# VH-VL binders against b7kms5, part 83

Target 1, 80 residues: b7kms5
Amino acid sequence: DTFETVRNTIRIESEVDESLRQLCHEERITKETWLEAAYLYLCEKPEELAQVIQLAQERLSQRKAIADYKRAKTMQERFL
Key: E = the ipSAE of ESMFold2; O = the ipSAE of OpenDDE; V2 = 0.75 times the mean of E and O plus 0.25 times the DockQ between their complexes.

## First folded at step 5 (VH-VL)

Design fb12 (framework fv_miptenalimab; at its last look DockQ between E and O 0.02; V2 from the best seeds 0.00; counts 0 for: pae O 5.5 > 2, placed apart)
Fold by ESMFold2-Fast, scan of step 5:
Structure fb12 (fold): chain C 80 residues (1-80), chain A 128 residues (1-128), chain B 107 residues (1-107)
Amino acid sequence: as target 1 above (80 residues)
Amino acid sequence: QVTLVESGGGVVQPGRSLRLSCAFSGFSLSTSGVGVGWIRQAPGKGLEWVALIYWDDDKRYNPALKSRFTISRDNSKNTLYLQMNSLRAEDTAVYFCAHRGYKFSLGPGTWSSYFDYWGQGTTVTVSS
Amino acid sequence: DIQMTQSPSFLSASVGDRVSITCRASQGISSYLAWYQQKPGKAPKLLIYAASTLQSGVPDRFSGSGSGTDFTLTISSLQPEDFATYYCQQLNSYPLTFGQGTKLEIK
């Protein structure tokens, strides 16, 4: 009688989380249901899903660049 | 079966307005995921996308045409409209109405949208 | 805007030939590409969507391949009814754009 669900732990930018929290509070929904609804809605508009995927790829590239820089800096400080 | 039939084309003078209609059957624009658009083709030329309207009344336009053209619908009549203002000679074309489909699956698969059913087109000629 | 360029613009071939038409996007569009066939005086007909998925009812001699910026439509054994103009379309971003078309004529 209950939707079968999976627990997900995600790490997102603090500013994005604050904005999403405000939206969910004002609209009386939860982050979980917003995520489900957003994904399902975008699946029905592949043209817009493509744009969201592009933005996600850009954000992921930024995170990887930062992680690579921090890793290199740590190695440098430990051995030089 | 899905059918779309365009009407309202004709000969109009530059600077005037014209409204095209597309009567459709076999689907409802109120159904989640459905979209319908206008694509035009100038004589001897290729295809140019004009506008698209989604089930939620979200509208997308070719930026070159957005200031002069408006897409709208009347769900009670199963009809799509294209209001064309300030017509120019370059707007002379066959205007097609097309159902926009998409691939949706909660399992593995490919994703994309496409125009799967097209009307026969209505001809708009802008001349003196 | 994403520009779609087809090559060749004109192709002359014989029944039974294997023909390929290419489509190039000015920016990456992943697999958000469709192919259409248009006969004179008729509306376009969807052949392939998502770059490589054959539309129901389309003969399996038609196939699509590619991703990103380079795409190919192949007809493995040309039939008389295949002489038409073919268009690619990107559905990755607005405005939706079509290639200029490839006219396939009998030799």
Scores: ipSAE 0.325, ipTM 0.828, lowest interface PAE 2.8, mean pLDDT 90
Fold by ESMFold2, look of step 6:
Structure fb12 (fold): chain C 80 residues (1-80), chain A 128 residues (1-128), chain B 107 residues (1-107)
Amino acid sequence: as target 1 above (80 residues)
Amino acid sequence: QVTLVESGGGVVQPGRSLRLSCAFSGFSLSTSGVGVGWIRQAPGKGLEWVALIYWDDDKRYNPALKSRFTISRDNSKNTLYLQMNSLRAEDTAVYFCAHRGYKFSLGPGTWSSYFDYWGQGTTVTVSS
Amino acid sequence: DIQMTQSPSFLSASVGDRVSITCRASQGISSYLAWYQQKPGKAPKLLIYAASTLQSGVPDRFSGSGSGTDFTLTISSLQPEDFATYYCQQLNSYPLTFGQGTKLEIK
């Protein structure tokens, strides 16, 4: 089969991205192949995928809280 | 047709060890995504999950049993093992082995697992 | 550990009745739940996985519903062969715990 790929952009927390880049360099792989492999591996273990999803939900909540704080602080500064 | 057959049960004194075997056919534990586990049932009681081994030799245990029980496999013989050490009266049960199935698709789909094929069990009695 | 609590523990019913058995998880398990049927002296048999998907070969009078913490197994019209003990199991996180069982007997 011919692999089709799509281009996309994502934002990754800087310290996580730095760690992932180091790992990929050391293992001689790319960030995108690591992401694909990690997802496919977890799909064969739904029990483990469930745990990763829970962690992802926690991280999403944290990122949303930080974004809300920054918006509130910007609104305060706009009206000063 | 998937078939699992347990053996190695019997009567044993507390503190002793016993190794259960599960001979299976109709699937390979070397196939990516496949798992096989042990579930037990004390007389007149409900089902209790004991352990699970995956195709990549990853192993998961009921924490209450992990210090005394070890799951392993021999892929060349299509056989799963449960080593049970320091047996106690509460370990008296029928021990089932079961194929762990899963479902997923690369497109949008369902990700789930389940125990879809079971052996008939082997009985372990720990008596003083 | 996630505790799975079934209700009722015992259910008496007649052939032709519609019955429901519930299973409650002590924390959210999404839809990672299976239902099993067990007859005396026999191994359990998978009925439903992913909370609501019927296993191949299982009669369509069996159905499952629910997500999160509350799940229901329903038998729309009981048959004589349906008198058994039913177990739910969560597969969201280790240990992969079962409910205590619901024994369904003829009234």
Scores: ipSAE 0.307, ipTM 0.824, lowest interface PAE 3.8, mean pLDDT 90
Fold by OpenDDE, look of step 6:
Structure fb12 (fold): chain C 80 residues (1-80), chain A 128 residues (1-128), chain B 107 residues (1-107)
Amino acid sequence: as target 1 above (80 residues)
Amino acid sequence: QVTLVESGGGVVQPGRSLRLSCAFSGFSLSTSGVGVGWIRQAPGKGLEWVALIYWDDDKRYNPALKSRFTISRDNSKNTLYLQMNSLRAEDTAVYFCAHRGYKFSLGPGTWSSYFDYWGQGTTVTVSS
Amino acid sequence: DIQMTQSPSFLSASVGDRVSITCRASQGISSYLAWYQQKPGKAPKLLIYAASTLQSGVPDRFSGSGSGTDFTLTISSLQPEDFATYYCQQLNSYPLTFGQGTKLEIK
């Protein structure tokens, strides 16, 4: 069986990415297959999926906050 | 669990140098948005911000101290440093290291920052 | 630099009292204000951030309000463990600055 893949750029927080890379290396899998497997697993676990979604929403909010933080940091330089 | 432990304090004469260390755990200074800073408190006085270093190695200083104090880090050791040169009597204080966290607050595009974790401090006494 | 002025510098109160401490910034700092509690010989403890958000683990008798230049820390009903020194801090711009502190003493 052949499957079609979609090439995407996934930006992961550096520490999480490093940890995930290490795990994938040790387990001889790829981040792609990890993500696929994790998603498929969670699809069968609605409660856990809901928890992961909530966590993902929080992390998205944090990313936005980081963007704002960097902006604010830059703005502060303008007033020095 | 976040912990910060300062060390390197002591009694020194004016004009001398001293390097403080802050060993931290429970977080990484490589995490985006994270900062770690020094805050000092002279005996019986209030809090004074000294310096801050960001995850991207960007540094901020109290203008009054910038010429004499240098903040740095060693990520491999999870340690923060404060190099203090040309020490003066008025530098006598307890020096705290503190983690500066951030959080996305309720509301569009609103973020907040704060020093949420502090060490117990190390005492620096500058006297003749 | 942004100057933070707390009022009062000293406050005497009794257990059960409602008390308020004010902090005024010399210029607008939006909601980038934090409140800290410090007991003798101890490090400061974060109470409130973003002017009004209670730090996790802090009793809800503590509350913060205000924006712009005027801020208030309120303790709805003082407990024995609340007698300490309180500091406000602006995190709007560098250099970061603290208020001079408010010592809350037992009447």
Scores: ipSAE 0.023, ipTM 0.750, lowest interface PAE 5.5, mean pLDDT 89
ESMFold2 (binder alone), look of step 6: mean pLDDT 92; pTM 0.948
ESMFold2-Fast, scan of step 8: ipSAE 0.290; ipTM 0.811

Design fb2 (framework fv_miptenalimab)
Fold by ESMFold2-Fast, scan of step 5:
Structure fb2 (fold): chain C 80 residues (1-80), chain A 128 residues (1-128), chain B 107 residues (1-107)
Amino acid sequence: as target 1 above (80 residues)
Amino acid sequence: QVTLVESGGGVVQPGRSLRLSCAFSGFSLSTSGVGVGWIRQAPGKGLEWVALIYWDDDKRYNPALKSRFTISRDNSKNTLYLQMNSLRAEDTAVYFCAHRAYKLEYGSGTYHVDFDYWGQGTTVTVSS
Amino acid sequence: DIQMTQSPSFLSASVGDRVSITCRASQGISSYLAWYQQKPGKAPKLLIYAASTLQSGVPDRFSGSGSGTDFTLTISSLQPEDFATYYCQQLNSYPLTFGQGTKLEIK
């Protein structure tokens, strides 16, 4: 086939990955083709796409908040 | 929903020891991101942080107090403790326990950590 | 240690007045600043976190602003229940430190 593809690496929450792997196995599709189909479908639905973007922004903020909290917590105690 | 109640304060002579307790409900100190600490206030003075303990047993102390004060907890009793040794007149204060956690405001991208719920305090008077 | 300095230490005002209290950190703390209200004989109450976000249940006449080293707490129209002592606190680094307090009294 003439499809040009790009290889990329993503990190997702383990529970989400497990759920997605189960769906892909049951429906006999791949994670790659599910991601392509989901994105293409949402591009045809502007209001649904906006809701997905909002959820993505919330998840990104939560990950950053947890990382920042842990970093602040590990600050060295200052002595006289 | 969240409540904290301090006890164990009283009048003690210099050089003695005292253990304060803080009974809490409405949260678990086993929950990731949660901490509970002690803040004190001398008569007519401002607030001074004493110590903090986190869900993973990480302990932080005011360096001026670390040699004499120890924070601990008993998760089975939902109780926080402050062991105070070698008490001095300068330790006379109301001792508050307070809940601390990180929070995320969905939709705004803002997060924070703060002392959002406080007990009523228990009074410690170090007097000869 | 990060030193927190409030200005003024004492403030006299009347019901209906707009008042502002400032807090200065000795080094940058981003937005890791909280404001507390304390009434005589009571525990402090959290008013504002992340420098500018109102805690649930706090009236919207309270607002916070600032970032880095300079912060302001504003009460747009004083009510009788607002006469209290106000404290700022930095949450950027250990040890955690509070300002010396600002006592807001009736004129």
Scores: ipSAE 0.000, ipTM 0.636, lowest interface PAE 12.9, mean pLDDT 85

Design fb3 (framework fv_miptenalimab)
Fold by ESMFold2-Fast, scan of step 5:
Structure fb3 (fold): chain C 80 residues (1-80), chain A 129 residues (1-129), chain B 107 residues (1-107)
Amino acid sequence: as target 1 above (80 residues)
Amino acid sequence: QVTLVESGGGVVQPGRSLRLSCAFSGFSLSTSGVGVGWIRQAPGKGLEWVALIYWDDDKRYNPALKSRFTISRDNSKNTLYLQMNSLRAEDTAVYFCAHRKYTISYGTGSYYTDAFDIWGQGTTVTVSS
Amino acid sequence: DIQMTQSPSFLSASVGDRVSITCRASQGISSYLAWYQQKPGKAPKLLIYAASTLQSGVPDRFSGSGSGTDFTLTISSLQPEDFATYYCQQLNSYPLTFGQGTKLEIK
């Protein structure tokens, strides 16, 4: 076979998923091929790749902040 | 498109139980940051938060209602439930199901949406003898 | 519990007026405040979240301001479709609480 593939499960923000689904529908491509193409393209563009990594780091930081907020509310309820 | 549709309301006698359903589409309650909850409104009165469930099965309740009400979900059916026990006249209200979405902005620093952004039309519960 | 108090509870205004509704929290809630519009027989509609961020699709005549304990919803140049009841909500602490509502009626 020409292509060997792996199956991955990823969890992304619902708004991003909705936007990506719309793009894929309009352009007649799949999320899998979009992800593959985006990564390959960025690997050939070091400065653009660095910008994407910065955005990814910020998004990760924000997810941690949301988790911390939820924990704080639970602890406040329990007098912790 | 995100939609939420409540059902299960009706007229019920004091002391009885009732289960409300909220069928949703356009999102998954398994998506990180997503929560869905119940808000009620008594006739001619304001809004009162009832309960909330998050993607990670974290459940939050109005302390005044926690002993009588239980929030649950069935992800395979895209449905949220509210089990109401020992109903009282003061539980008479329209019960709304609402989506609580996290949305992150990068332009003005890091923050998240702290609001019920999409609501169902509500289902009416009347507790009457 | 955090008590949310709106002022005024009732407001009469004319089309074209600038209207402001205030909301006061009994303790600090940073910017964890949302504003909703509700028309008779309908579900509430989100207008503003994070105290000052306009929800997508909401007309820019609506704006929110404030932080901590004092918040304001402003409608510049009131339109006929804006006559409704407005609610603030704090999302800083559990239980989540709403203001008592401000009913905006045509003068």
Scores: ipSAE 0.000, ipTM 0.605, lowest interface PAE 18.6, mean pLDDT 85

Design fb4 (framework fv_miptenalimab)
Fold by ESMFold2-Fast, scan of step 5:
Structure fb4 (fold): chain C 80 residues (1-80), chain A 128 residues (1-128), chain B 107 residues (1-107)
Amino acid sequence: as target 1 above (80 residues)
Amino acid sequence: QVTLVESGGGVVQPGRSLRLSCAFSGFSLSTSGVGVGWIRQAPGKGLEWVALIYWDDDKRYNPALKSRFTISRDNSKNTLYLQMNSLRAEDTAVYFCAHRPYSIRFGEGTYTYYMDVWGQGTTVTVSS
Amino acid sequence: DIQMTQSPSFLSASVGDRVSITCRASQGISSYLAWYQQKPGKAPKLLIYAASTLQSGVPDRFSGSGSGTDFTLTISSLQPEDFATYYCQQLNSYPLTFGQGTKLEIK
């Protein structure tokens, strides 16, 4: 085949995963090919890519905030 | 506008129990990352941290006080409590409650802690 | 426990002076340090957090610096309302601890 693939494990929000799964079922595509197509499409549209990166940064910041909160609580116990 | 008002202080005999209350407004203890705590100050002395409770009910105590003091809350009444047992003369102090906001500096990439708003305090005197 | 030591314990100064108060931690606390001002009979007021970030509503004559173990609170031009007791607090680890306080009095 003309395609070499790699296996990746990705953790995403449950409701996003469910929505994406329904989209893939309806359109008769796979989650893997959706991800590839979305990335390739955005690479050809720099202004749209920038907006997606902004959203990704916001979502990452939310996850980091939760992780930092847990770390802060752990640090307070660390020197008991 | 965050406000906190302490109550429940007074004169008590050694060995007795006392429960302090802190009525707050302008924020919810259900807000992610928020905490509230108790700090005390003996007459003519400095500040001593007592306990802190977070939005998720996680609690932290001064080890010197953990066996005798319990922090709790009632979100339906917007009230924080400090249950003090087996009181001693050394527990004589003004007890303040204070708000700890959830604050993160994304540009700096770090979580930030501080007590931004304090109540006026309630006085506990342990005397025979 | 992390011990917080302030220097000096007592400071006498005049209006218009530049004054500095230092705070030393017995262990590294990164920038997890706050400064509070307390006037007689009143609750403490937050001045600075994260070692150097000025709290909203606090005059810009107040500034903080330092990281790790050594920290400084500076008042660039002392005003009459600044005579008070100042406390540092570490919020790096449990238990939370305060310095013993620095009493700033009029000369």
Scores: ipSAE 0.000, ipTM 0.628, lowest interface PAE 18.0, mean pLDDT 86

Design fb5 (framework fv_miptenalimab)
Fold by ESMFold2-Fast, scan of step 5:
Structure fb5 (fold): chain C 80 residues (1-80), chain A 128 residues (1-128), chain B 107 residues (1-107)
Amino acid sequence: as target 1 above (80 residues)
Amino acid sequence: QVTLVESGGGVVQPGRSLRLSCAFSGFSLSTSGVGVGWIRQAPGKGLEWVALIYWDDDKRYNPALKSRFTISRDNSKNTLYLQMNSLRAEDTAVYFCAHRLYKVTFGSGEYRTWFDPWGQGTTVTVSS
Amino acid sequence: DIQMTQSPSFLSASVGDRVSITCRASQGISSYLAWYQQKPGKAPKLLIYAASTLQSGVPDRFSGSGSGTDFTLTISSLQPEDFATYYCQQLNSYPLTFGQGTKLEIK
């Protein structure tokens, strides 16, 4: 018996990736299994899941803000 | 409170190099929407923009100065630098560093931007 | 490059007077204009940004108007501390450019 898996491509912040990679190396696990375990654990803990969702919403808002600032800064090039 | 303090000015002979420093506090240059720049003022004259560096390390220069001047930063020291090469008598000025801020209305793409605050300036005199 | 022409270069006025300084851009800059005040031996201080928005802490006797190419800084009732040199700056396109300055002196 083996797990049926899917390939997924995700883009995450480089500092987060580096920290997660270090954790996985120290604990001798993979990013894939850490992600699966974290999600499964949170599904059994509704209060903790709600906190994680709030953090995810905050991070998404921050990414949008960064994109808007980059757009404003480069707008000046259009008038050179 | 945001503060900027320039240093490194002095008297230097034509053709020489000089590096100015700007120590800042009260903000992080890694914060989106933040930049820090150099503006200079020759004795008895008006203001001239020199260079700017942004949170994402994007650098912008006055085209008249780009070949001789380099802007850089040290994140660990909260310090901005201006490397000035091949100095000329025309480079004699007070050099100010100033905090540039963007305020964006998210979603619309409209923005407002300005320089505030400014440091007190450091004097560079190029003479023989 | 966008040239900023400031007028007058020198202005003489008395306390209580209403004074206006004009700044003209060689190309349209929308509202991406700031006004600064500089006293002798001091760094410039921001007064107005986005052509007409008063910076926090700046007295409301200062006001800015205009868009596109023509801009005006107005001081509705001049006070002793207002005698200084004033500069406009366009922040629309690189290189960033300043007006040549207006020196406001007591009459």
Scores: ipSAE 0.154, ipTM 0.720, lowest interface PAE 5.3, mean pLDDT 89

Design fb6 (framework fv_miptenalimab)
Fold by ESMFold2-Fast, scan of step 5:
Structure fb6 (fold): chain C 80 residues (1-80), chain A 128 residues (1-128), chain B 107 residues (1-107)
Amino acid sequence: as target 1 above (80 residues)
Amino acid sequence: QVTLVESGGGVVQPGRSLRLSCAFSGFSLSTSGVGVGWIRQAPGKGLEWVALIYWDDDKRYNPALKSRFTISRDNSKNTLYLQMNSLRAEDTAVYFCAHRDYKLSLGGGVYSAYFDLWGQGTTVTVSS
Amino acid sequence: DIQMTQSPSFLSASVGDRVSITCRASQGISSYLAWYQQKPGKAPKLLIYAASTLQSGVPDRFSGSGSGTDFTLTISSLQPEDFATYYCQQLNSYPLTFGQGTKLEIK
């Protein structure tokens, strides 16, 4: 049988990607199947899913802070 | 029909141990998504979560109680246990066991857990 | 820990009244909130989960609303069997925590 799938393009931190690639290589699975399994597992424990969401929100906030800082520096260098 | 029946409560002196049991039927703790928890209620007070065990034997505790209390199960007997050590006067309460499930809400998009069926409770009195 | 605060702690009402009980979380909990009813000497009974979804078998006079930090349980037309203590619970993070309870008494 064939699963119906969608193509997603995602951007993740390089160190996280390296760690995940290593795990997938060692366990002989793909990043796609790991992501599906991880999400489905967490859906069965919503109490834990909420904690993962909080971590995701923290990481998103950190990324935004870094992006804002870089934007401010670029503006200063170009328009000074 | 899902049923849960607690037992093992009684009067104990401070510093001693007590083990509570919860005999359940109508579900299996091996079923994906199922959990069973302990919730207690001191006389005239509100509800306090004690511990939760999931189908995959993952265990979660109230951090205030983790050092003294242990949750475990025996799937062959369809029984849940709560081992309580170093009992204190503030542990005096009715102890309920409750079936934990989860569902996607009718509004969509959110899987949420809940305790849908509870036993009648067993009373623990810690007194000298 | 997430603190759950209910208001009021005590409520007097008459059969046929519309009553509302509120629950406030000290941190955002999205919709990970359940409401329970407890009668004297009995175990709690689940009424609502995911903030607004009625448990099967619960009368439709009960409804829940809210998300984030502010939640409300409403009983549209009180019946004699509704006089009980009501508790909210957050299931957003460990430790799972309950509100202090709202005791609904007949006037």
Scores: ipSAE 0.246, ipTM 0.804, lowest interface PAE 3.6, mean pLDDT 90

Design fb7 (framework fv_miptenalimab)
Fold by ESMFold2-Fast, scan of step 5:
Structure fb7 (fold): chain C 80 residues (1-80), chain A 128 residues (1-128), chain B 107 residues (1-107)
Amino acid sequence: as target 1 above (80 residues)
Amino acid sequence: QVTLVESGGGVVQPGRSLRLSCAFSGFSLSTSGVGVGWIRQAPGKGLEWVALIYWDDDKRYNPALKSRFTISRDNSKNTLYLQMNSLRAEDTAVYFCAHRTFKITYGSGAYQKYFQHWGQGTTVTVSS
Amino acid sequence: DIQMTQSPSFLSASVGDRVSITCRASQGISSYLAWYQQKPGKAPKLLIYAASTLQSGVPDRFSGSGSGTDFTLTISSLQPEDFATYYCQQLNSYPLTFGQGTKLEIK
């Protein structure tokens, strides 16, 4: 640990947050340290890292599709 | 009717710069959700995405080309540009301008995206 | 980057044949896949988007299927005008990437 940290604001799905919060409480760790440990561990496992990146891309594309739909619907309603 | 017409291609020496233009009509880049971009094709090879600009001026680049190529637009002229710097022999290709449009998918509500309209391309040859 | 691999790279067929071209993504892309047809000296033409939705004006002998990583373009009964090069493209994430192309020619 270098003692230098950066503050990040992130938004995650409520169900995931609930599950992660319970895990952190039971194991007596923080979301910060879990995220750091998970990333560092996966950096040493290229095949598993690739699978996690794939899942992340799938989840991001789902969120983007919903956001794109809302933008397009607004355009259709305003320019009809 | 949607049309896209590329221009500005030609023969250029390695290391030089060239600016391509794409004059479009039948749609507005101010329309929410739409974009316009550049796709290139080297002689006898496949398609390679270059860059895309959205209605909100969000710009996306092929990472391999980002340091040398810049996409921009002039809304008053309905024209898209591609500024190409430090040209190399491997940049020799036909450069297509394409209209990235969208459709709401029935049932899922998903916002689908695709390149619906393409220009005929302008040829860039980088040689001495 | 998401790599798109098409199979086969070259396909010989006769008029009236049913042909299929496959496209594999190195990562999940949901249904953000489009298929394009390109004839010599011409710009690509959109055939299918959202993996399976036929673009208006495209003959119904063309169809697309698949989701996630494996996709197929099928032509149910080849016509002379269908001999061309076909490309798949993922539009899920940046950079946008195309398959290497499948050249369909007369046997």
Scores: ipSAE 0.000, ipTM 0.599, lowest interface PAE 21.3, mean pLDDT 85

Design fb8 (framework fv_miptenalimab)
Fold by ESMFold2-Fast, scan of step 5:
Structure fb8 (fold): chain C 80 residues (1-80), chain A 128 residues (1-128), chain B 107 residues (1-107)
Amino acid sequence: as target 1 above (80 residues)
Amino acid sequence: QVTLVESGGGVVQPGRSLRLSCAFSGFSLSTSGVGVGWIRQAPGKGLEWVALIYWDDDKRYNPALKSRFTISRDNSKNTLYLQMNSLRAEDTAVYFCAHRQYHISWGTGGYTVGMDVWGQGTTVTVSS
Amino acid sequence: DIQMTQSPSFLSASVGDRVSITCRASQGISSYLAWYQQKPGKAPKLLIYAASTLQSGVPDRFSGSGSGTDFTLTISSLQPEDFATYYCQQLNSYPLTFGQGTKLEIK
């Protein structure tokens, strides 16, 4: 029906997006409703939520490392 | 498990060309943060970096070698190449292929890692 | 280019000894330093990266320290399999450069 919603723009790894799209098509749900359901489910499971947060922290750290390296490479090109 | 196997070495005369190959498995060169490259070692001497190629096709060369050496890849064959032109006696060495991946440790915050997996090397001898 | 100088170039020690190898960079490289072990006829093996982070599978008797220009690799209690040549490498700037190596031999 009608829910008060917000529009978010997010960037995720292409392989994760591909897998999620296939799951949503197979199960006849949307990415929006899957995200909402996943978060609500994990909020009821503190130990599982903690594991997901750990994985998220690891993935964020890896993305930052890649971004930092690209920045360093650019600086090297300017002076070498 | 990451593995790399070099081939293509041999005995060549000065001024000739030679192409080395490195067949790899256990990773994709299309994966963000992955690089593969060549390091060489002359008989009884230390290690010398030759070249690196990254997942985004960024190529880095030892400035002393970049006019004569070219690094390339074929993702469909999971193979890395080193084309060596105008070979000199001082290019005589064992050529190693090695893998590099970005990592962050919880306590260190660093993004730069060394070459973590190496092949066994292929020998190039340049003699007249 | 950044020059990497190791000290000593040759080291004799006995099993059970504590040994240290030093690596000096000609300019600051922060903590972008790796250590390798190489046995005769074999490819190098990564021991430590980011100056002090132990590579997975490497025994904890190996440790690294330092930042900037001066770095040390320490083996707390030398084992027979540790007799090898050790190399440092800076990963701060291109070209990537290695130290000249330190050969660790049984006394």
Scores: ipSAE 0.000, ipTM 0.608, lowest interface PAE 19.7, mean pLDDT 85

